# Ledger of designs, part 446: VHH binders against q9y6x5

Target 1, 379 residues: q9y6x5
Amino acid sequence: LPPKLLLVSFDGFRADYLKNYEFPHLQNFIKEGVLVEHVKNVFITKTFPNHYSIVTGLYEESHGIVANSMYDAVTKKHFSDSNDKDPFWWNEAVPIWVTNQLQENRSSAAAMWPGTDVPIHDTISSYFMNYNSSVSFEERLNNITMWLNNSNPPVTFATLYWEEPDASGHKYGPEDKENMSRVLKKIDDLIGDLVQRLKMLGLWENLNVIITSDHGMTQCSQDRLINLDSCIDHSYYTLIDLSPVAAILPKINRTEVYNKLKNCSPHMNVYLKEDIPNRFYYQHNDRIQPIILVADEGWTIVLNESSQKLGDHGYDNSLPSMHPFLAAHGPAFHKGYKHSTINIVDIYPMMCHILGLKPHPNNGTFGHTKCLLVDQWCI
Below, E stands for the ipSAE of ESMFold2; O stands for the ipSAE of OpenDDE; V2 stands for 0.75 times the mean of E and O plus 0.25 times the DockQ between their complexes.

## First folded at step 21 (VHH)

Design kb1 (framework vhh_7uia_1; at its last look DockQ between E and O 0.86; V2 from the best seeds 0.00; counts 0 for: pae E 2.1 > 2)
Fold by ESMFold2, look of step 21:
Structure kb1 (fold): chain B 379 residues (1-379), chain A 124 residues (1-124)
Amino acid sequence: as target 1 above (379 residues)
Amino acid sequence: QLQLVETGGGLVKPGGSLRLSCVVSGFTFSSYAMAWVRQAPGKELEWVSSITGHGGSTYYEDSVKGRFTISTDNAKNTLYLQMSSLKPEDTAVYYCARVHYVWHSGRWEPFDHWGQGTQVTVSS
């Protein structure tokens, strides 16, 4: 009886891939639903922070997942892609699946969305898969649809995460038309499989489906490297995160470290924490280090070595190359409507509205997304 | 006792029509989505069409849209597949199945009960 929502992320899906590559299945999905052409994500434009911003509606400084690699000075704890299960890191916010499943007669399900295999506020998704990149999209989809169809209490909110096109975007770069065409065709086929499975199971008409992403991808080059070891001795700082936003914890006087870095490259901005631009909303959390280095688009910060990546993300969130898209279909959404842009933090209050949940305090603005919804006036 | 029984298969020339029936018993027919699934010789099972238990929404695999019509008669506990403009590639055993996930052969399968199947052969 209650409204149901499936939230799908294809990691690293740059918004303009929709215009530069063929997506017959995704275009059919959009034609019968809505499209937001650009989603302005949060700084830094990395995977863990932006996935958590989608499900909390909060800026990174507010939800506490400020990067894929973090250090907390108070507890001396470290976070990384391989060390991400301590609830300490996630407990500064309440993600939507926790709020959802705490409602009477509701459950949440998850197929590998970041954080869904962690007990946040002592609550883990009612049904979940532990992260394992070798599990096929078909198996992830099969588990999600099984949980949506068979669970008691019913699953009303489900998440599904897929690693592409991010992995291939890093490997080939977004400008490699031959390889990216092959990769993006495979992703479009997966979207076709998703829609067919929902139709086969009789779920299609009553399930709201959002297909989105966390960030885009920009082209990198061996001609665009910033060598930190040429500017500062490693002994003067602890490196918490490297590229394209380096997080620097000084071991000596902070002003001395800043002065050694500030003229290191014209293609890198060096910020003391208090000088980080206000538009980033990236200052008021202890996990943000005293000095950050922000490379210009397409530049890579390295330590006396070459980079193997041909594409990267994490740059300034004003860059169109960092922006994903959002498409949605279902009874809550208009059909054939296109919207130019929203903020990624706006997705959370929209999802809460669709599910009939009271949102926690957040940075999103419901008014930015109401034109997507059939039950709202757009004015 | 849960039972699904298909009838109505046979030999038909290309362009011809057949109506398959599936009589069900042992469960509340209108509470489940129902499907037709087919298997051509030597091929994998292929979903053909589904109908929801509530609202009667119908869905079709792309190759049969406009040619096949799924329907139900709740008074008779019967699921139908009206097939028209039949092609040789429609040759298969056709099964009716109930949409409900079951653990089977090391994975979740979307259909927990199947009929015995009925053969449809489209041949010149």
Scores: ipSAE 0.598, ipTM 0.877, lowest interface PAE 2.1, mean pLDDT 93
Fold by OpenDDE, look of step 21:
Structure kb1 (fold): chain B 379 residues (1-379), chain A 124 residues (1-124)
Amino acid sequence: as target 1 above (379 residues)
Amino acid sequence: QLQLVETGGGLVKPGGSLRLSCVVSGFTFSSYAMAWVRQAPGKELEWVSSITGHGGSTYYEDSVKGRFTISTDNAKNTLYLQMSSLKPEDTAVYYCARVHYVWHSGRWEPFDHWGQGTQVTVSS
């Protein structure tokens, strides 16, 4: 039988939640599988970019999803969470579910993973759910497992996405122990439901399952605000993306805009596009705007009428608060093995290996995940 | 015609044991995963245990782990559930079901065929 892989994402699950809260179901999952304690995600540390990096193995500058909100100056198109269906935005890369479907006697399934309800390179997931935040985890799980069990050609790759604990992290802040404890317990229960469902269906031993996330969450405060209106007139620029990494499209001379912003706050770095640090791999794409503002951890870039979240993400990808985790179980993985860290782009070549797919050119390093796999030599 | 028939239920005292049987006909038994599901009075259906085709793997709900054992006899086309250390909370109608998704009443259900059920009552 061809290998099967289910990729699950709990949005905004910060890695250190595993150390600070109890997850009996997830810990059991880990005990019988593998854990990567920290996953260094891509810059910017936002939902759409990082989810696409997971399934392409590419930095954001390469796969073209460079933010949750984007603007293309040539076509005048906009991208947002409410406007994400245009293949134009996704076609700069080939996600793994498309690669999988190009193989003989294989199909892919998806429950609301970013990009899965869009035809990319004229290929859409064989089975998918349109994104709807109101759909329960149970229903998503039911559809995914149904497709894994009953489809012809067989589903060999599936994705499952859930919006928590990100939404709650934004609402309560990650330092709210009472509320976040409740939220994270629910997440653990959902993991329990997932495992039970797979056991119920007799899939547990033969299905590879990866549980991961796209980013963490940092605490924000009303005392840590950067007001752009204090530094520059709103008429001089268009805001494409706001916080904590603001994308600025100047309406006047770029240098003038830059000069007005460069000393706006000691807690914000201002970059011309060509001066963005190389370590971010966030330069070589036309969708990256001419000026980028990067707030320090925990600081929020605001306009006068903006509402503030108690938690946020998108900051420097070297910050531990931005890092998610990865756990996995199945015939491809060791049991009871823990690894310290990988890059988020490393997940793609690993998944390709598990599924027997030839990977597209990518930024991942297969060597970083070898120790997780039973069929690989590990030093 | 596909058929599942449960037997072996009854009244037992706490700490007692029962062995349920499910005889199947109309399909190749070893080609499907099979499950036991139970429904207590006033409660929803609860999955109890599953066994994969050919008896390769067995799975249990947490509440019955260590107490219940699922098995098959392919020659007899029979699914079993050995229950030990029974508790009052195990009281329910027990159903055997074939694991295969089917569209029913507007949703996908994981079991396409069920038996009539057998009553298990655990009481002092």
Scores: ipSAE 0.902, ipTM 0.967, lowest interface PAE 0.5, mean pLDDT 96
ESMFold2 (binder alone), look of step 21: mean pLDDT 82; pTM 0.822

Design kb10 (framework vhh_7uia_1; at its last look DockQ between E and O 0.86; V2 from the best seeds 0.00; counts 0 for: pae E 2.1 > 2)
Fold by OpenDDE, look of step 21:
Structure kb10 (fold): chain B 379 residues (1-379), chain A 124 residues (1-124)
Amino acid sequence: as target 1 above (379 residues)
Amino acid sequence: QLQLVETGGGLVKPGGSLRLSCVVSGFTFSSYAMAWVRQAPGKELEWVSSITGSGGSTYYEDSVKGRFTISTDNAKNTLYLQMSSLKPEDTAVYYCARVQYVWHSGRWEPFDHWGQGTQVTVSS
């Protein structure tokens, strides 16, 4: 039988949650598989960009999903979570589910993973659910496992997405131990449900499962605000994306806009596009706006209004608070092995290897994940 | 015609043992995973155990691990559930089911065929 892989994402699961809270189901999953304690995600540390990096192995500048909110000056198109269905935004890369389906006698399935309900390169997942946040995890899980079990050609790659603990992290802040404990317990229970379902169906031993996330969460406060209106008139620019990495489209001379913003706050770095640090790999795309504002960890960029979020993400990808984790189980993975760190783009070549797919050019390094795999040499 | 018939249920004291049997007809075990599920009074259906078609892998719900054993006899076309150290909480109607997704009542269900069930009562 061809190898099978299920990729699961719990949005906004910060890596250190594993150290600070109890996860009996996840820990059992890890005990029988592998754990990467920290995954360095891509800049900016937002949902759509990082999920697409996982399945393409590319930095954001390369796959073209550079934020949750984007604007293309040539076509005048907008991208947002409520407007993400135009293939124009996704076609700068080839995600793994498309690659998988181009193989003989294989199909892909998806439960609400970003981009999976869009025809990319004229190919849409053989099976997919339209995104709907109201759909329960149980229903998503049921569809995914049904497709994995009963499809012809067989589903060999599947994705499953869940919005927590991100939503709660935004609402409560990651430092709210009482509320986050409750939320994270629910997540662990869902992992339990996943494992139980796979066992129930007799899939557990033959299915490779990766559980990961796209980013972490940092604590925000009303005491840590950067008000742009104090520095520049709103008529001088268009805001394409806001906190904590604001994308600025000037309506006047770029230099003038830059000069008004460069000293706006000691807790915010202001970059012209060409001056964005190389380590971010966030420069070589037309969808990146002329000026980028990057707030310090825990600071919120606002207009003349108060922020409602107690937690946020999108900050420097070197910050531990922005890092997710990766756990995996299945015939391709060792048992009881823990690894310290990988880059999020490293997941793609690993998945390609597991599935026997030739990877597209990518920024991942297969060598970083060799120690997780039973068929690879690890020193 | 496909048929599943459970037997072996009954009344047993706590700490006792019971062996359930499910005789199948109309299909071959090796082609399907099989499962035991149970329903206690006033509760929802609960998965108990599964066995792969080859018999190579067995799985259990956490509450029955170490106490219950699922097995098959292909020559007899029979699925078994050996229950030991029974508890009052194990009281339920036990069903054998074939693991195969089927569209039913507007949703996909993981079991396409069920037996009539056998009553297991654990009481002092």
Scores: ipSAE 0.900, ipTM 0.967, lowest interface PAE 0.5, mean pLDDT 96
Fold by ESMFold2, look of step 21:
Structure kb10 (fold): chain B 379 residues (1-379), chain A 124 residues (1-124)
Amino acid sequence: as target 1 above (379 residues)
Amino acid sequence: QLQLVETGGGLVKPGGSLRLSCVVSGFTFSSYAMAWVRQAPGKELEWVSSITGSGGSTYYEDSVKGRFTISTDNAKNTLYLQMSSLKPEDTAVYYCARVQYVWHSGRWEPFDHWGQGTQVTVSS
């Protein structure tokens, strides 16, 4: 009886892949639902920060997951993709699955979405898989649909995360048509499998499904490297995160470190924390380091002369190459409607509305998503 | 005590029709989604069609859309599959199955009970 929602992320799915590659299954999903052609994500355009922004409706400075690699000077704690389970990092916000499962007669399920295997505010997703990248999409889907079908209290909010096309985008670059066509065909087949599984189980008509992503991908090159060792002795700073947004903790006077870096490359912007552009909403958190370096699109900051990546993300969130898409289907959504753009933080208040949850204070604007929803007047 | 019994299979010519029936007992029929699943010679099981427990929604795999119709008669506790415009590719054993996850062999399986199957053969 209560509305149900499945939120799916295919990591690193650049919005214009929809125009440049064939997706028969995803296009059928869109035809029967809604599409948002571009989602403007949050700066920095990295995996952990943007997945948490989707489920909290907050800018990174407000939810505290400000990068994939972080350091807290007060506690001296470190965060990375191999050290991400301390609730300390996640507790500056309340993600939607916590709010959902605290409602009477509701639970939440998760297959690998960032943060869902962490007890945030002493609350872990009611059903979850510990993160393990070797677990197949089929097994993730099977667990999610089992939880949606069998659980008491019923699962009303579920998340499903998949690492592609991000992993292949880094390996090949988004411009490698041959390899990316193969990768994206596999992704489309997985979407077909998802839809078929939901139909087979009798869930399709009454389950709201959002398929989205956290960011896009841009082409990199060995000809576009910024070598920090050529500009500054690494004894003068601690490197918290490297590329394409480097986080610099000075070991000497901050102004001296800034002056050594400011002319390092014309393809890199160097910001003192107080000078970070306001449009990034990336200043008011102690986890943001005193100096950040922001590489131009397609440039890579390195400590040595080479990089193994042919594609990357994390750049300025105004860049179209960093933007994902959003598609949705279900009883809450119109059929055959296309919308040009929303902000990624707008997804949270929309999901709260669909689930009948009171949103926590957030940076999203519900009005931006009203036209997607059948129960709203769109003018 | 839970039983699913298929009937209605047989040999038909291409373009012909059959109606499969699945009589159920031992559970509240309208509380579960039900499915037809088939297995062609030497092939894996293939989902064919599903119907919600309410009977409000029906679903079909692409190759049978427009040719097959799933339905229920709740008064008779019977699931049907009306098959029309049959093709040689439809030759298979057809099973009715109840949609309910069960733990089996180290994984969750989406069907906890199956009928014995009924053979459908489409040949000239």
Scores: ipSAE 0.613, ipTM 0.886, lowest interface PAE 2.1, mean pLDDT 94
ESMFold2 (binder alone), look of step 21: mean pLDDT 81; pTM 0.808

Design kb11 (framework vhh_7uia_1; at its last look DockQ between E and O 0.87; V2 from the best seeds 0.80)
Fold by ESMFold2, look of step 21:
Structure kb11 (fold): chain B 379 residues (1-379), chain A 124 residues (1-124)
Amino acid sequence: as target 1 above (379 residues)
Amino acid sequence: QLQLVETGGGLVKPGGSLRLSCVVSGFTFSSYAMAWVRQAPGKELEWVSSITGSGGNTYYEDSVKGRFTISTDNAKNTLYLQMSSLKPEDTAVYYCARVHYVWHSGRWEPFDHWGQGTQVTVSS
C-alpha cells in the first residue's frame, strides 16, 4: 500500500503555548509520536509565505510568495488574501501536492491550505475545497477523511488548514491568558476530534499525520506605534504592505526616500533591498520592493492612527515568539521522541521521503529531521 | 441484498457482560472497516468501536476502553462486540455499521449501511 500523509496547520500556534497552556489531546498525540519544540520559520513570518515554504521547502525569495500583500511592477498585478487565485504568483515553485498527484495511482486532497484552490503549473489539487473561512473544522475534516477513505486512485497526500489560534491571537494578544486559554482549549478539542475520526474510520495506524503551524504571535500595544506619516509624505512612495514589515515603492529618488525614513523610529530598521541581512534570505525576487521597514517585536507601523490588533506576526524569524511547533504521529515516526528545533524548510524533504517522492531543488536539509523517522539512522 | 443483523441485546445488571453479534451478507466482509455505534434514549448517535477490514487494528472511544472488545470472524461473516463491566450509562440501542462514505441529505456520511439495532439495558 502507498504511504499516506495528512498535513494539518493551526495558523498562528506559537511554540511556547505548549508550555503555558493545557493540551491533553495534543499531549496524547505527542506521547505516541514525535514533537519538534521550535520550528524556525522563514522571513517574513506571515501566513501565505510560510505555508508555501512548508510545501515547497523554499525560502520566500525562491518560491515567490514573499508576503501576504504583493505587487509586480512588470505585469502590474496585485496579490492579497482576497486576490490570491492567479497562478502567476504561485508558479515559481512546485508544491508537494502537485508532485504527489502526478505519480501513478495517486491523488491529493486539500481542505483550504493556501494555494490548493489554484491551478499551479496547470495542476490543481485532485480534491479540494475553495477557501471559505465560514466552513467549520468539522466539515473540513469530514471532506478530508471522505477523500482519504473513498477515493480511487487513492489520496496519498492531504492537507487541512484552520484559522485559529491566529485569528484570536490578533484579536486578544498572546498574553491574554483568559481568552487564549478558551481558544486553545477549543483547538485541543479539535485535535481530539481529528484523532477520534481517524480511529472511527480505521485509518489511524496507517496514516502519517503532521500537526504544525506557520508562525507564532507577539503582544502589541497602543504604546508601541510607529507613525509613518510623521516621517514621510504619502506622495513620495506607494505602500505595498504596512506592518510589521512595510514594503515601500519609491515615487522619487530611492535614496531620498531612504533618508527620510532611516531615522523615523529607533524601533524600526530601514533597509534598501541590497542591504537586507543575508540571514533573511529575502532579497532575490522582483516582488520584494526596493525599501523595506522592519519593526521591532511588538511594534506596529501605522499611517496616522491606533491599531485594532493586540497581537501580530511577521517579525524577524530569529524571534522565539514567531516560531511554531511540529508534532507528528504515524508509521513513519518514532513514538515518544522530542526534538529541539528544525527549520520550516526541512519539513518538505521529510514529507517527500515519507511519500517516496523525489524532492524538487529546495533549501531544506533532510538530515535535520532524520531522528523523527523510524527508517533512518539517528545520530 | 446487503444486510446487517444485530443480535445479543438484553437486560443485564451493572457489572454484567453481554456479547453482541452482527451477521453480514451481500458484500466482501473483510474489505471494509466495521463499527459499532450506539444511541441512548433521547441522545444522538455515538461511535463506540471500529475494526479494520484486515482485523489487525481495533479502536475504542474512551469510555469503553478496557471494557469492550470488538472482533470479527470472517468465516461466519460476523462482527462481535464483547461488553463487560457494564454501566447504566451503556444503556442504548447498538447498531453495527459498514465504514464507507455515502452522500446523503446534503452531506458525506461515514457509514453507508446500518443494521436495525439491538437494545442493551443496564439496570439494577
Scores: ipSAE 0.634, ipTM 0.893, lowest interface PAE 1.9, mean pLDDT 94
Fold by OpenDDE, look of step 21:
Structure kb11 (fold): chain B 379 residues (1-379), chain A 124 residues (1-124)
Amino acid sequence: as target 1 above (379 residues)
Amino acid sequence: QLQLVETGGGLVKPGGSLRLSCVVSGFTFSSYAMAWVRQAPGKELEWVSSITGSGGNTYYEDSVKGRFTISTDNAKNTLYLQMSSLKPEDTAVYYCARVHYVWHSGRWEPFDHWGQGTQVTVSS
């Protein structure tokens, strides 16, 4: 039988939550599998970009999902959470579920993973749920496991997405121990439900499962605000994306806009597109705007009428607060093995290996995950 | 015709043991995972245990781990649940079920066939 893989994402699960809270179900999962303690995600550290990096192995500049909100100056199209269904945005890369379906006697399934309800390169997941935040985890899990169990051709790759603890992190802030403890307990219970369901169905020993996340969360405050209106008139630019990495489209001379913003705050770096640091791998795409503003950790870029979140993400991807984790279990993985760090783009070549797929060109390094796999040599 | 028939239920004192049997007909055991589920009075259905078609892997709900044992006899087409150290909270109707998803009443259900159930009562 062909290998099977279920990829699960809990949005905004910061890596150090594992050290600061109790996760009995997740710890059991890890005990019987592997853990990567820290995953360095891609810049910007936002939901859509990082989820697409996981399944393509590409930096954002390469796969073309460069933010949760995007603008293309040529087509005049906009991308947002409520407007993400146009294949135009996704077609600059080939996600793993498409690659999987091009193989003989294989199909893919998805429960609300970003991009899975869109035909990419004229291919849509064989089975998928339209995104709906109101749909319970149970229902998503039920559909995924049904497809894994009953489909013909068999589902060999599946994705499952859940919005917590990100939503709560935004609402309460990651430093709210009382509320976040409650939220994270629920997450652990959902992991318990997942494991139990797989055992109930007799799939546990034969299914590879990866549990990961796209980014962490940092604490924000009303005392750490950067007001752009104090630095530049709103009529001089269009805001494509706001905080903590603002994408600026000038309506006047770019240099003039830059000069008005460059000294706006000591807690914000202002970059012309060509001057974006190389380490971000965030330059070589037309969807990246001419000027980007990068707030320091915990600082929020605001306009006069903007509401503030108590937690946020999207900051420098070198910050530990932005890093998620990866845990995995199944026949492809060792038992009781812990690894310190990988890059988020490294997940893609690993998944391809597990599934026996030829990977598309990518930015991942298979060597970084070899020690997680039973069939690979590890130094 | 596919059929599942449970037997072996009864009244037992706390700490006692029972062995449930489920005789199946109409399909090959080795082709399907099998499960035991139970329903206590006023409670929802609860998964108890599963066994893969090959019999190679067994799984249990946390509350019954170490006390219950699921097994199969392919020659007899029979699924078993050996229950030991029974507790009052184990009181329920126990069903054997074939693991296979089926569309039912607007939802996918993980079990396509059930037995009639057998009553297990644990009481002093």
Scores: ipSAE 0.906, ipTM 0.969, lowest interface PAE 0.5, mean pLDDT 96
ESMFold2 (binder alone), look of step 21: mean pLDDT 82; pTM 0.821

